# Ledger of designs, part 11: miniprotein binders against b1l550

Target 1, 279 residues: b1l550
Amino acid sequence: MRLPEELLERARDIHSEAPSHRIKLDRVGSFGLKVPVEFKGFLLLAEADVWVSLPEGRRGVDLSRQVEAIYELSNPPKDPFSLCREAAISLLEKLNYADSSGVSIRFDAPLQDGESLKYYGVEISSIASDEIINKIRVEILGMTACPCTAELIRAYKSSEIAATHTQRSLGILEVSTKAEHPDPDKLASIIERAMSSPLRTYTKRPDEGGLVIRSLSNARLAEDVVREMIHLFLEEFGHLPEDTHILAAVRSMESVHMHDIYAERSFSLDEIRKEISSH

## First folded at step 3 (miniprotein)

Design B22
Fold by ESMFold2-Fast, scan of step 3:
Structure B22 (fold): chain B 279 residues (1-279), chain A 94 residues (1-94)
Amino acid sequence: as target 1 above (279 residues)
Amino acid sequence: GEIRVTVEFEKDGKTYEFEYRFTSPEELEKALKEIEEVIERSGADRVRITVEASSLEEARRLAFKLIELALRLGYDRITVRIEGNRFTVEAERE
């Protein structure tokens, strides 16, 4: 039903009213919006959250203006990084009572895998205030092989190739920076190179054997993978601002246990450089 | 060939338009479910979906899925136009 203008002129502006309790809210917004994005030649339907801060003296936010901000910028579809940054800025411009705004966009990123595609998880955000902070989280599956069991089996029986258990491991890189979002394909590449081997969408029997042999020849602990991810990250992205914050993590879905192994390290770029130089 | 999908919906006197391009039926299948959610959350009174497919057979299959989608969302007046490999599904409710 569309209400006539005469009724609208008589209605109270509820959002502009004082609340029952004078409490500031950190994030008020529209969550779980579907938005189209263009990513490296692919058109994808992403999921977005948009929010603003709400001052203690205001009862509510203009939710329709939040939806307008992101939808106006998503037609035609554009890259999710520009959409994220532009929408966060637009929210502050359209909702002048807010002192901060944020946008998060999540999607499965396609990655060329021979003649097929494989997918990795991407979540990006931009938080705008007096400055803009850009965040990106990349998650991709790879394979790890246990070096401890490999050595024990090699010692137990004479073999050219050590047998060990292999498992899927989830590699995670999260970056928070005042610079532009890092390229997620490069972050995914870092994670895969740190693993014992990457995973494939499909393999023919001879190629599958080769993948397993590669993994066994490059056996790594979860702790080894995290350290290698950090090393490779510094080689590729060491030029980012010193206050850039990184989380590197691996969750190994251990094939011989009912539970997973998890290893992580959070650090700022200046902190890790000093640590590596000291030891 | 490329599959091009244009979605227009009208709410509160404003028209929103999204254009998508797909290279595989699998990508389109996932996108259709997510497009359904966008239209449902929008509360739009009118929706127009235009598909330009690589073949007439592909266009026909997609048109059928879009009709089912519109019916599931509660649209009670559906108009379908077919022009070669291009079809338009226009859905509205009262």
Scores: ipSAE 0.000, ipTM 0.069, lowest interface PAE 27.6, mean pLDDT 79
Fold by OpenDDE base, second read of step 4:
Structure B22 (fold): chain B 279 residues (1-279), chain A 94 residues (1-94)
Amino acid sequence: as target 1 above (279 residues)
Amino acid sequence: GEIRVTVEFEKDGKTYEFEYRFTSPEELEKALKEIEEVIERSGADRVRITVEASSLEEARRLAFKLIELALRLGYDRITVRIEGNRFTVEAERE
């Protein structure tokens, strides 16, 4: 039912009023929306956040318009990269009082694992203002083998193949760039290659043995993994703009300790290049 | 004492507020009818109604009437917040 115009005339538009305190807000929006996306031939239900800035002279945002903006673009389902960019732009057009907007889409991305599928976590975002910044975050689990324990055992047993404990580790790459979103599969691959070994959905006994041997032969500290991630990233994505920002991180779920080990580096491409060249 | 009722709902991406002030029972009944009409015609799936009264008893009585009104209008999820003589009724429907 539509409100009669007469009643609307009697109603105060709260959102358009001046606030009691004239303070700009950076992000006001709806979080946890469900939107369909098409990703590499898969139709996926993703979680989405949409937001805009709120100027100091406006009390509230038109939330329904924000939600409408993303759903209009989600039918028919499209790739999440385009959806993020287009929705961010649409938000600014629909909400002309906003000087910035943002869209974030999260889902589990399918990844082929032999005859089966595994997955990695991905968050694709776009932030629009005078410019568009594209952001992608990839999280994937792998396995690390501890080199310290390996050396201790090697020394103790005088064996050629060092035994060590292994742990499951979460690798994270986050990239913010004015260029197009980096390929999340490539980012996931970088993370897996930086670790001692990838995780598998299933293994046969011989394959499992091979995986373990591989991990032992490629023992890495969490710090090593992060450094390797950065190195591999530079090889693959060094062509991105110099102002591209990267976060590389690893969280190792330690099997020997009750706590996790975490290592992180945040940097711009320009910054890290200068750092490497200085040595 | 003076009773103040505020009705808030979202329509077409905008939040609208209606305020009613009354002191007499007759005015209350009239206000309730208007409130019902406003909510019904809005078609809003979410409505927030705030009641302020001079006494807890009056606020409570009015809050119950508003809850009944919301239920009658098809809202099936109701949350009530009580702060002194101020009652906030949030009503939602699918």
Scores: ipSAE 0.027, ipTM 0.371, lowest interface PAE 3.6, mean pLDDT 82
ESMFold2 (binder alone), alone request of step 6: mean pLDDT 81; pTM 0.811
ESMFold2-Fast, scan of step 6: ipSAE 0.000; ipTM 0.077

Design B23
Fold by ESMFold2-Fast, scan of step 3:
Structure B23 (fold): chain B 279 residues (1-279), chain A 94 residues (1-94)
Amino acid sequence: as target 1 above (279 residues)
Amino acid sequence: GEIRVTVEFEKDGKTYEFEYRFTSPEELEKALKEIEEVIERSGADRVRITVEASSLEEARRLAFKLIELALRLGYDKIVVEYRGNRFTVEAERE
């Protein structure tokens, strides 16, 4: 059912009223919106969150203007980076009581894998105020092999043959910058190269054997993977502004434990360069 | 013009393929329920639907409906690739 427009015109503007308590809210908005995006020749169904800050003297946010901001810009579908930035700016234009706005867009990105596709997670955001901060988070699964168990088994069996446990590990790179969003395919590539081996969408037994042997020959601790990801990131993206912030992390789903192992490092480009050059 | 739809899904190491022909988008919409039922009954974890439409505009409209269909069936990874007036929807479920 829909109410007559004449009735709506006479209704109170609840959102403009004073709240019960004069408390500022940091993020108020529409979360879980389904929006189509065009990504590198693919049309993907993404999930978007849009929000604005709400001042202490205002009861609510104009949700219809938030939805207008992103949907007007998403039809026809466009690249998610431009959509994210443009929608964040549009939110501040449409909602002038807000001090800041933000847009986050999440999707599974396709990556060519032989004749098939595999997928990795992407979350892009833009937060607008006096400046715009662009964030991107890439998550991709890979394989790691434990070097500690390999050495123990080699010693125990008096053999040169490496044997150890392998597990799926989730690699994470998150970048926050005043520059444009980094290319997620390059971030995914960095993570995969830091792992013992990448994962495949599907393999036949000969190919599976090759991946396992590769992992065993390239055994790495979660700590090793994080350090290698940072090294490779600096080679590819060291040109970004010095105040760019990065999170590099690995969550190893240990096949011999009921729990996961986690390693991370957060840093700015300025900070990490000084650290590396001082040692 | 003619619209061609190819539905391919994989279950237990076997690949199944169905081809449909339609004279209008409306006929395809009517058949979507049948296609949905076939995919659901298959229990497939991966499905690939290729559509050759009469125009890019028609292709985009039909792609959105197939995305909705995949979501209703519980597929959580959906990718649509365009090649002019032809598109392919790949949907995957854990």
Scores: ipSAE 0.000, ipTM 0.132, lowest interface PAE 23.2, mean pLDDT 79
Fold by OpenDDE base, second read of step 4:
Structure B23 (fold): chain B 279 residues (1-279), chain A 94 residues (1-94)
Amino acid sequence: as target 1 above (279 residues)
Amino acid sequence: GEIRVTVEFEKDGKTYEFEYRFTSPEELEKALKEIEEVIERSGADRVRITVEASSLEEARRLAFKLIELALRLGYDKIVVEYRGNRFTVEAERE
């Protein structure tokens, strides 16, 4: 039985061989790793993906080195922003044949909701090459009230406050920038403010009633929510580089229909500014 | 210090557990070889390996070796958790 070291050396030899087909691969790595991170005073277990590019002349990547790179930096636990950036850089240093690397870290971010906690989904990423691109994706659930149904009911009953159906909606903001990662809490706040109302973990009955009333008063189409998200984003993050790329999206889980409604806009800051100014 | 490695896997509805104890680097290499053989022979799609050591550094080093071992055996999903000087490596085949 060969010693583990000998086996590792042999495995390395295989990876360094010329491939049967000389084709570059964009991403080769380990996905679904668990790493501890410190986020705003919370110690969290996050899922992590690590990858590098593979040149055409190399058969495989050193996967063990990739895994080692992120775990070395994860002890002691640190903020996920620094972890992503540092790990991406470390990967390029450790795997010198790669011209690009990437790290993605996913977790549920705690968010204070009165005396309780709620959460939103966050994915923090960094891609390193000749430059470093930082990416954040935030997903948070909110509530939307349908304005179309509200108008129909208003017309029918002549009530000041029209009843309408409400639905859970998933709001998504994804930002890719050469600047530092934008604050995910701010992104989450933008999404919630763009919707008819936020979701609450714990509500007293009077508070629940107030939430519903607010929702009805702010009836919005999925399209309206996306537009509002973009507007609020520009107000908060307009200082980011012009080449910053944004995806704003909403998926409304319809209560009346079995299908979901989806709306999105992808844009760069320079593009959207030009569009708004043309109007 | 004494290093303790526990290997757990399920096969045919049964859970198997193997424990390895060693104190020297030489013993470590031997133990790793045995662990590799056990896992390979098991054909298990999921393996959990726990390592406890006298220091965090030692435990970490060993954990990395175990990750390398798992990757070499064809496991492509690796989850590592640690508490103190105890590391748990969960490896799955996709």
Scores: ipSAE 0.000, ipTM 0.163, lowest interface PAE 14.4, mean pLDDT 80

Design B24
Fold by ESMFold2-Fast, scan of step 3:
Structure B24 (fold): chain B 279 residues (1-279), chain A 94 residues (1-94)
Amino acid sequence: as target 1 above (279 residues)
Amino acid sequence: GEIRVTVEFEKDGKTYEFEYRFTSPEELEKALKEIEEVIERSGADRVRITVEASSLEEARRLAFKLIELALRLGYDDIYVERSGNRFTVEAERE
């Protein structure tokens, strides 16, 4: 049964009322929305969060307007970068009491792997206020091999091929910039090239042996991987604005330990250039 | 193959469940207005819509249409789960 129009017209606008406590909230929104996106020729079902700031004098946010903002822009499906930026702007236009808005979109990105596909994690966001800040986080698994154990075994065996333990390692690059989002495939490539070897979805025995030998011949500490990621990032993306912030990190799931090894570095482009140029 | 859509909601302490069976996605799309009206007239704060199809691609496309339907009706909190070729769209409004 539908309610009479007269009752709806006389209903209180709860969201516009004064709250019990005059406290500003930084992010209020709809989280965990499923949104179709088109990424490099693939139709993917992504997960999205949308939010706005809520002023101290307003009780609530119009959640219907938040969802309208992203879904108006997602039909037909479009690239997630344009969707992210345009939806953040649309949120501020639709919700004029907010001083900032944000949109985050997460998905597993397909990457060509021989005749098959492998996947890496992508999270992008756009935060709109007096300016727009674009953020991207890429996570991809690779392989690392321990150089310390390799040297010990090589000394013992006098072998042409160093033997050591190998493990899966998660590489992470996160970039926050006023420029457009960096290409996630390029970020994933940087991470994989910094590792001892990439991982594969499918390998036959000869190919698997080759991948292991590659990893053993290119043994790297987590610290080595982070430094190489930073070096490769600067070669590819050093042209971004000086206030661009980067997080480079590796989490190594050590096969010989009950715990993981973690290494990271956060920096701005201005900061890292001054550090490198001082030596 | 067969497409199955189940719409479930609670009203006045009673659970209502409607099952629709189709042989093509086009038949479902023609029924969307009826499904919209049923959900809107329910006055329910929470609805659960499950779609199952013969292929993952087909089920995903139909799930998208159901998400659009829920949004048009003012359901702001949408959760989607997948199990094989089945998508469950759970939609809530405050």
Scores: ipSAE 0.000, ipTM 0.071, lowest interface PAE 27.1, mean pLDDT 80

Design B31
Fold by ESMFold2-Fast, scan of step 3:
Structure B31 (fold): chain B 279 residues (1-279), chain A 94 residues (1-94)
Amino acid sequence: as target 1 above (279 residues)
Amino acid sequence: GEIRVTVEFEKDGKTYEFEYRFTSPEELEKALKEIEEVIERSGADRVRITVEASSREEAIRLARKLYELAKRLGYDEIYVTVEGNRFTVEAERE
C-alpha cells in the first residue's frame, strides 16, 4: 500500500504520452454504438461509429468523451442527419487536439410498398474539419433481365416475345457533398427506376407474373442501369455544389453464373457535365 | 487469495491509474480510508474503481463499501457492475 502523494506522483496520463512511433492516425474512435433515431415517423435503433484524427505526438484518444458527445445529442431521439452533423461538430469541439472528427450512422430504412413495408440500406456520415462534408450511401435490391440472352432466344424463336433469365441486382448510390445529406428515399427511388423492375416484399402469383413480364420488357445490362442512375441523379440533384462527388454502381447476382457482374462510375458534378457537353 | 484494486481518475481530459495488491479483505478495508483520501485530493470529475475479490459474496460486500465512499465524496451518478468475483464502481460528477 502507498501513500496518496506517492501514488499521485507515479500517475501516468497515458493518452497524452508520446507514442512508440511518431505517426499520425486518421481515425481513432468508438465503433458499433447503438443509438435511437427518428426517421420519417419511425423510431429505429441505428448503429453509429464516432472518431477523431490523432496527431503524431499523442499516444491515445479520450474515448469516453466521444461516447458522451453522441449520447447527449441522441436524447430525445432525433433525425439521423442532424444527429450525424451535430455529433461530428461536438466531437471536434470536445477533443481540441484533433484536426478532424467524423460520425457514421447506419440503419435499414423502411419504404412503403403497397400495404406492406420493404427496407433498404442507409449509411450516412459527417466529417468535420475547417468545413463539413456530408456523405450518404443508399443500397437497394431490384431486378434486372439479361438483354443478350433475350436477343438470342428472340432470334432463335423468330418471335417478338422476349424471354431471358432474371436476377436480383443491388443498386448503389453514394453522394459526398458540402450541402446537407440528400433525401435517401429519393436516392432509393432513382435506383429502383433505373432497374428493370423493383422488388416487392409480398406478391401473389398474378403480381409476380407482372413483375417478370415488366423485367423482360425492360431488359437492362448492369452498365445500362448505372448510366440510367446517373441520368436520373442529374435530373433530381443537379443543383448540388459542382464539387459534389457521386458513386453509382450495380452488382448483378447472375442467376446463370457462379459469380456476380459489377459496374460503377465515380464522378464530380463538374466532371460529368463537361463530359456530357463535350460529346 | 490475492485481491487486486485498480483506481482510475479522470481530470481535465487526463486519465491516471493506480494499482494496489492486498493479501486479505481486512487489509483492503483498512486501505479504503487512504483510497478515499487519494480520490478526494485528485479533484477528479470521474472515478472508476475495479476490484478482483476471492468470491462473488466478497465482491458484493466490497462494492457496497466503495459505492458509499463515492457518495461521501460528492459524486452524484454512481454505477456498480458485478461480474462473478470482479466488480467496478464508476462515479461521475455533473
Scores: ipSAE 0.000, ipTM 0.144, lowest interface PAE 20.6, mean pLDDT 78

Design B32
Fold by OpenDDE base, second read of step 4:
Structure B32 (fold): chain B 279 residues (1-279), chain A 94 residues (1-94)
Amino acid sequence: as target 1 above (279 residues)
Amino acid sequence: GEIRVTVEFEKDGKTYEFEYRFTSPEELEKALKEIEEVIERSGADRVRITVEASSREEAIRLARKLYELAKRLGYDRITVRIEGNRFTVEAERE
């Protein structure tokens, strides 16, 4: 039901009124929007959050304008990286009282696995203020084999190939940079290569055996995985600005414990370079 | 208000700088087109564009346009900094 225009003209703009308490808000927006994006030739339905800051002198945000901003840019569907950046800027333009804006887009990214597909989780964000910061978070599952148990079994059986327990581990790389979003496929690849082995959607018996053997021959602690992720990241993305911030983490869903093992390192490129050079 | 755009790029070991001044939106569009053509013709792998606008709002609008311009020209590494009514777009080709 469309309200008569006459009533709209008489209605107070509640959002533009002074609030009862003059307090700035950091983020006000719409969360859980669904937007189409094009990614690697796939049309995907992604979840999106859009927000802006609210100055102390304004009661509310024009939420409709926020929604319009992202959907205008989503038709036709485009890559999520451009969508994030453009939408963040558009939000500031449309909502000129805001000093900052942000967009976050989440979806499962397809990844080729032989003749099948696997996936990784990705969250792409852009935050605009005095600068534009691009953020990307990639999460992908891999497999880890425990070196400690392997060593125990080796000592017991005196075998060259020691059996050990394996588990699924979630690798996480989060990158915040003033540069363009890093390639999420490359990030996913780094995580997989840092694991004992990747996971497969479909395996034939011989392939499954090979995958397990590979894991056993490349047994790694969660700590080893994180360090390897960082090392590989520096090789691939060392060209990013020095103030680029990285979170590298692993959550190992331990098969012999009821709890998970977690390891992480947060750092800037500048910090980690100094650390490595000092050794 | 007056908008100033400075374009800097390197070619063949030389640094080139161009300055554009305009006061109207129409002039802005014309200037942007000229800037695009200049950058395109230069074939520069790195470009720095600095804009001084009369307001933050104008700066934001211009930043978007410059970002879009850089993308159209095939730059894939773009950094945008906005300081008040001054903003800088740095673009690099991979």
Scores: ipSAE 0.026, ipTM 0.244, lowest interface PAE 6.8, mean pLDDT 84
Fold by ESMFold2-Fast, scan of step 3:
Structure B32 (fold): chain B 279 residues (1-279), chain A 94 residues (1-94)
Amino acid sequence: as target 1 above (279 residues)
Amino acid sequence: GEIRVTVEFEKDGKTYEFEYRFTSPEELEKALKEIEEVIERSGADRVRITVEASSREEAIRLARKLYELAKRLGYDRITVRIEGNRFTVEAERE
């Protein structure tokens, strides 16, 4: 149903009205939008949140313009990094009363695993204001093996691979930068290389034995994995701006305990370089 | 309103500067190919494009187009900064 134009002259513009209280809101938007994206040759269904700041003198945000901003850019489906950045800029263009805008896009990224696929988690954000800040978070499971138990058994049977417990560990890398988003496949690779071994979607018994032997020969504490992740990150991404902020973390689901072990480090590139050079 | 575009190239430690003036965003959009060609022919390791537009809305729209231009030219580190009706796109190789 179309409303007559004459009614529009009498209708209140609710969004442009003064609010009951003159309070600025930091983020107002449309959350949980389903959007198709194209990622490295795959068509994926992603989930997006879009928001803008709302000034103290304005009652509401035009939510239809927020949805318009992302959907115009998502058809045909495109790369989620470009979609994220372009949508954040478009939100400020369409909603000129806003001081800032943001877009987050979440999906499970496919990764080739022999003849099968495995998946890792990706969350991408772009926040636009007087500058554009890009954030990416990658999470992938790997395997760790306890070096303490391995050392005890090795002391008694030094010519054999030591027995120890293994467990799934979740590796996390988050990067905030004024440069373009880092390649998530490279971040996932860093995490997997820092682990005792990667996990597989499918293994035959001989291949499974090989992964276990690799894990046992490369036993690592959660603390070891975090330090290795940081080392590998600096080798691959040391070219990013010095004010780039990184979070590296591991959550180890200890097979011999009812609780998890967690290790984390947050830093800027400037901070970590000074720390490493001083000791 | 008037749009001012400043393009700075850095090649072998030397800085070169070009300034463009346009009367409309549409005029600038038609000149994007010429600007792209000038930057490509320069072989610059670093490019800084500063735009002063007639409004914040116009600045944001043009920032998007110039970001795409830098990507198309093969720059791998691109930073965009927007302040009111002025924006800067900095792009570097290596």
Scores: ipSAE 0.000, ipTM 0.173, lowest interface PAE 21.4, mean pLDDT 80
ESMFold2-Fast, scan of step 6: ipSAE 0.000; ipTM 0.088

Design B33
Fold by ESMFold2-Fast, scan of step 3:
Structure B33 (fold): chain B 279 residues (1-279), chain A 94 residues (1-94)
Amino acid sequence: as target 1 above (279 residues)
Amino acid sequence: GEIRVTVEFEKDGKTYEFEYRFTSPEELEKALKEIEEVIERSGADRVRITVEASSREEAIRLARKLYELAKRLGYDKIVVEYRGNRFTVEAERE
């Protein structure tokens, strides 16, 4: 049922009224929206959150306008980065009482893997105020092999390639920047290259043996993986603004323990360059 | 049992694909509305949905629901193929 327009004009504007308490709210919006996005030739179902700040003198936000805006911008489906940025800007332009706006979009990104596909996690956001801050987080599984056990077995057997335990490890790269979102495929590539070996959706026997041998020949601690990720990141994305902030982390699901190993480092480009150049 | 669903779209010569995994038929049925909305918004000329169910009987039941979904979206030519507990629904606009 659609109510007559005349009735709507006579109703109180609840959202513009004074609240019971004059308290500012940082984020008010619509969370968990399903939106289609186009990513690298794939049509994906993504999940989106949209929000704005609410001043102390205003009771509520125009939630219907937020939902309509993002759905209009998502039809036809477009790349999630443009959608994220355009929606954040649009929210500020349409809701003039807000000091800031934000949009987050989450999806599993397909990555071509031989004759199959594998998937990695992507979460992007754009936060608009007097400037725009773009954030991206990429998570992908890889394989690590223990160098400590490898060295013990190598010493015992006098072999260059030693047997050791392997496990799945989750690699994480998060970037916050005033520049455009970095390419998530490049971030995923950095993570995989830092690992002992990548993981596959499926393998035939010869390929599986190759991955295991690669992992054993390239044994790495979680700490080694984080340092390598940072090194590779600087080679690929060192041109970003100096105030760009990065989180590099690895969570190793240890096959010989009931617990995980975790290593991380947060830094700005300015900070890490000074650290590397110090005596 | 686990249910695997692969959805492929073709529009303007480009192919788009995504995959879902569900632990029950009830979870898939709840997701059917979201799948329907995604297909509708894509404006795809051709859609292929492949489902691997836990049983042959389950596959037949789910295929009927996906056939009706494609019909509601205005696809003129719909073909359903069964292979044991796996089925594929191919739909295209004439």
Scores: ipSAE 0.000, ipTM 0.077, lowest interface PAE 26.9, mean pLDDT 79
Fold by OpenDDE base, second read of step 4:
Structure B33 (fold): chain B 279 residues (1-279), chain A 94 residues (1-94)
Amino acid sequence: as target 1 above (279 residues)
Amino acid sequence: GEIRVTVEFEKDGKTYEFEYRFTSPEELEKALKEIEEVIERSGADRVRITVEASSREEAIRLARKLYELAKRLGYDKIVVEYRGNRFTVEAERE
C-alpha cells in the first residue's frame, strides 16, 4: 500500500538526513541474499552480498534499491560473472550518492569426476568505482602425502614406495584483477595439480589404490603445494595485468595432529615476477 | 510530563520517521490513533516505535498500548526493549 502524500510530508526521510557524525562508510548493504545463477548448464542457488559506500553527508543507504538491483538482473538467471559486474554497475547508477559498489556471489561449482560429480567452492565478486575490479576465490579439497614421514619410513624399511600418512588439504586461490574473472575451473585444476593427488567422489578399488600410490609418489609439504600453485598459476595466467593480486594458500587437515597446517603467499604478478627473476 | 513517541518504518528503500509529542492523556489517545493509521497505511513489514516518558510507569503503560496496537495491526513478532524511561517496540510480520 502506498503511503498517502500527506503522511509522507510529515515523515522525515531518515536515510537522506545528515548523520550525527560525518564519517564515510566503505560498505553498507545486504548480506546473505539468495539468487539463482546459471553456471556450466547448471541452475544453482547462490548466496549473494551487495553493498555500496556511504558518503559522510548521508545518514543511511536505500537498502531496498540494492536488493532490487540484483534481483532485476537475476531474472532470467545468468552467469555469475556477468551478474556480478552488471549488478555492481547498476548499484552505482541506482544509488548515485555512492562512489563505490560491490557484489559477491558464492556457490558450490560442479566439477566432473568421471561418471560422477565433485565440487569446489567459488566466490565471484566485482567492485565498481572509477574502475571495475573483478575478484574470484576458489577453494577445492585435495590430498597431500607427507614427505617427512615417508622419508622416515624409507630410512627404517627400505622400499621403493615408502608409506606415509595422507590428509585432506584445502587449496585456495584468490585473484583480484582489472581483467575479466579468471576461469574458476582452471584455478581449481591448478590447485588439484599442485597437491599430491585430487580427491574422487567415487573410486573403484583398483582406482583407489592407484590414487594412493600416486599421492605417495608425489609427497608434498604444504609449503610445496603453495609454491607449486604459484608456479602453475604463472604458467596459466601470466598474461593478466601486472597489478593483478593473488593469494595462494593451503590448509592441511593434518591426520597425525589435532591442528591444521597453513601456508600462504600474497603477491602481485609484478612482485612475484621480480622475485623469480632475481634467482 | 512530556511524552515522545517516535515511529520508524521502511518504505520503498527509505526509512521514515514520525515523531509525536504530547502532554495530556487526550492528546495521547489522539496520537495513538494517528500512529495506528500511519503504520496501517504504510503497510510496513517492520516497524520500530520508541516511547519516552517522564516516568517508568507511564512508559510501560504506553509500551503496552503500542504492543497491543502492533498486535491489532497483524504483527506477530514483537520485541520490547527498554532503557530507563525509554521503551522501544520492534514489530515484524512473519
Scores: ipSAE 0.019, ipTM 0.318, lowest interface PAE 6.6, mean pLDDT 84

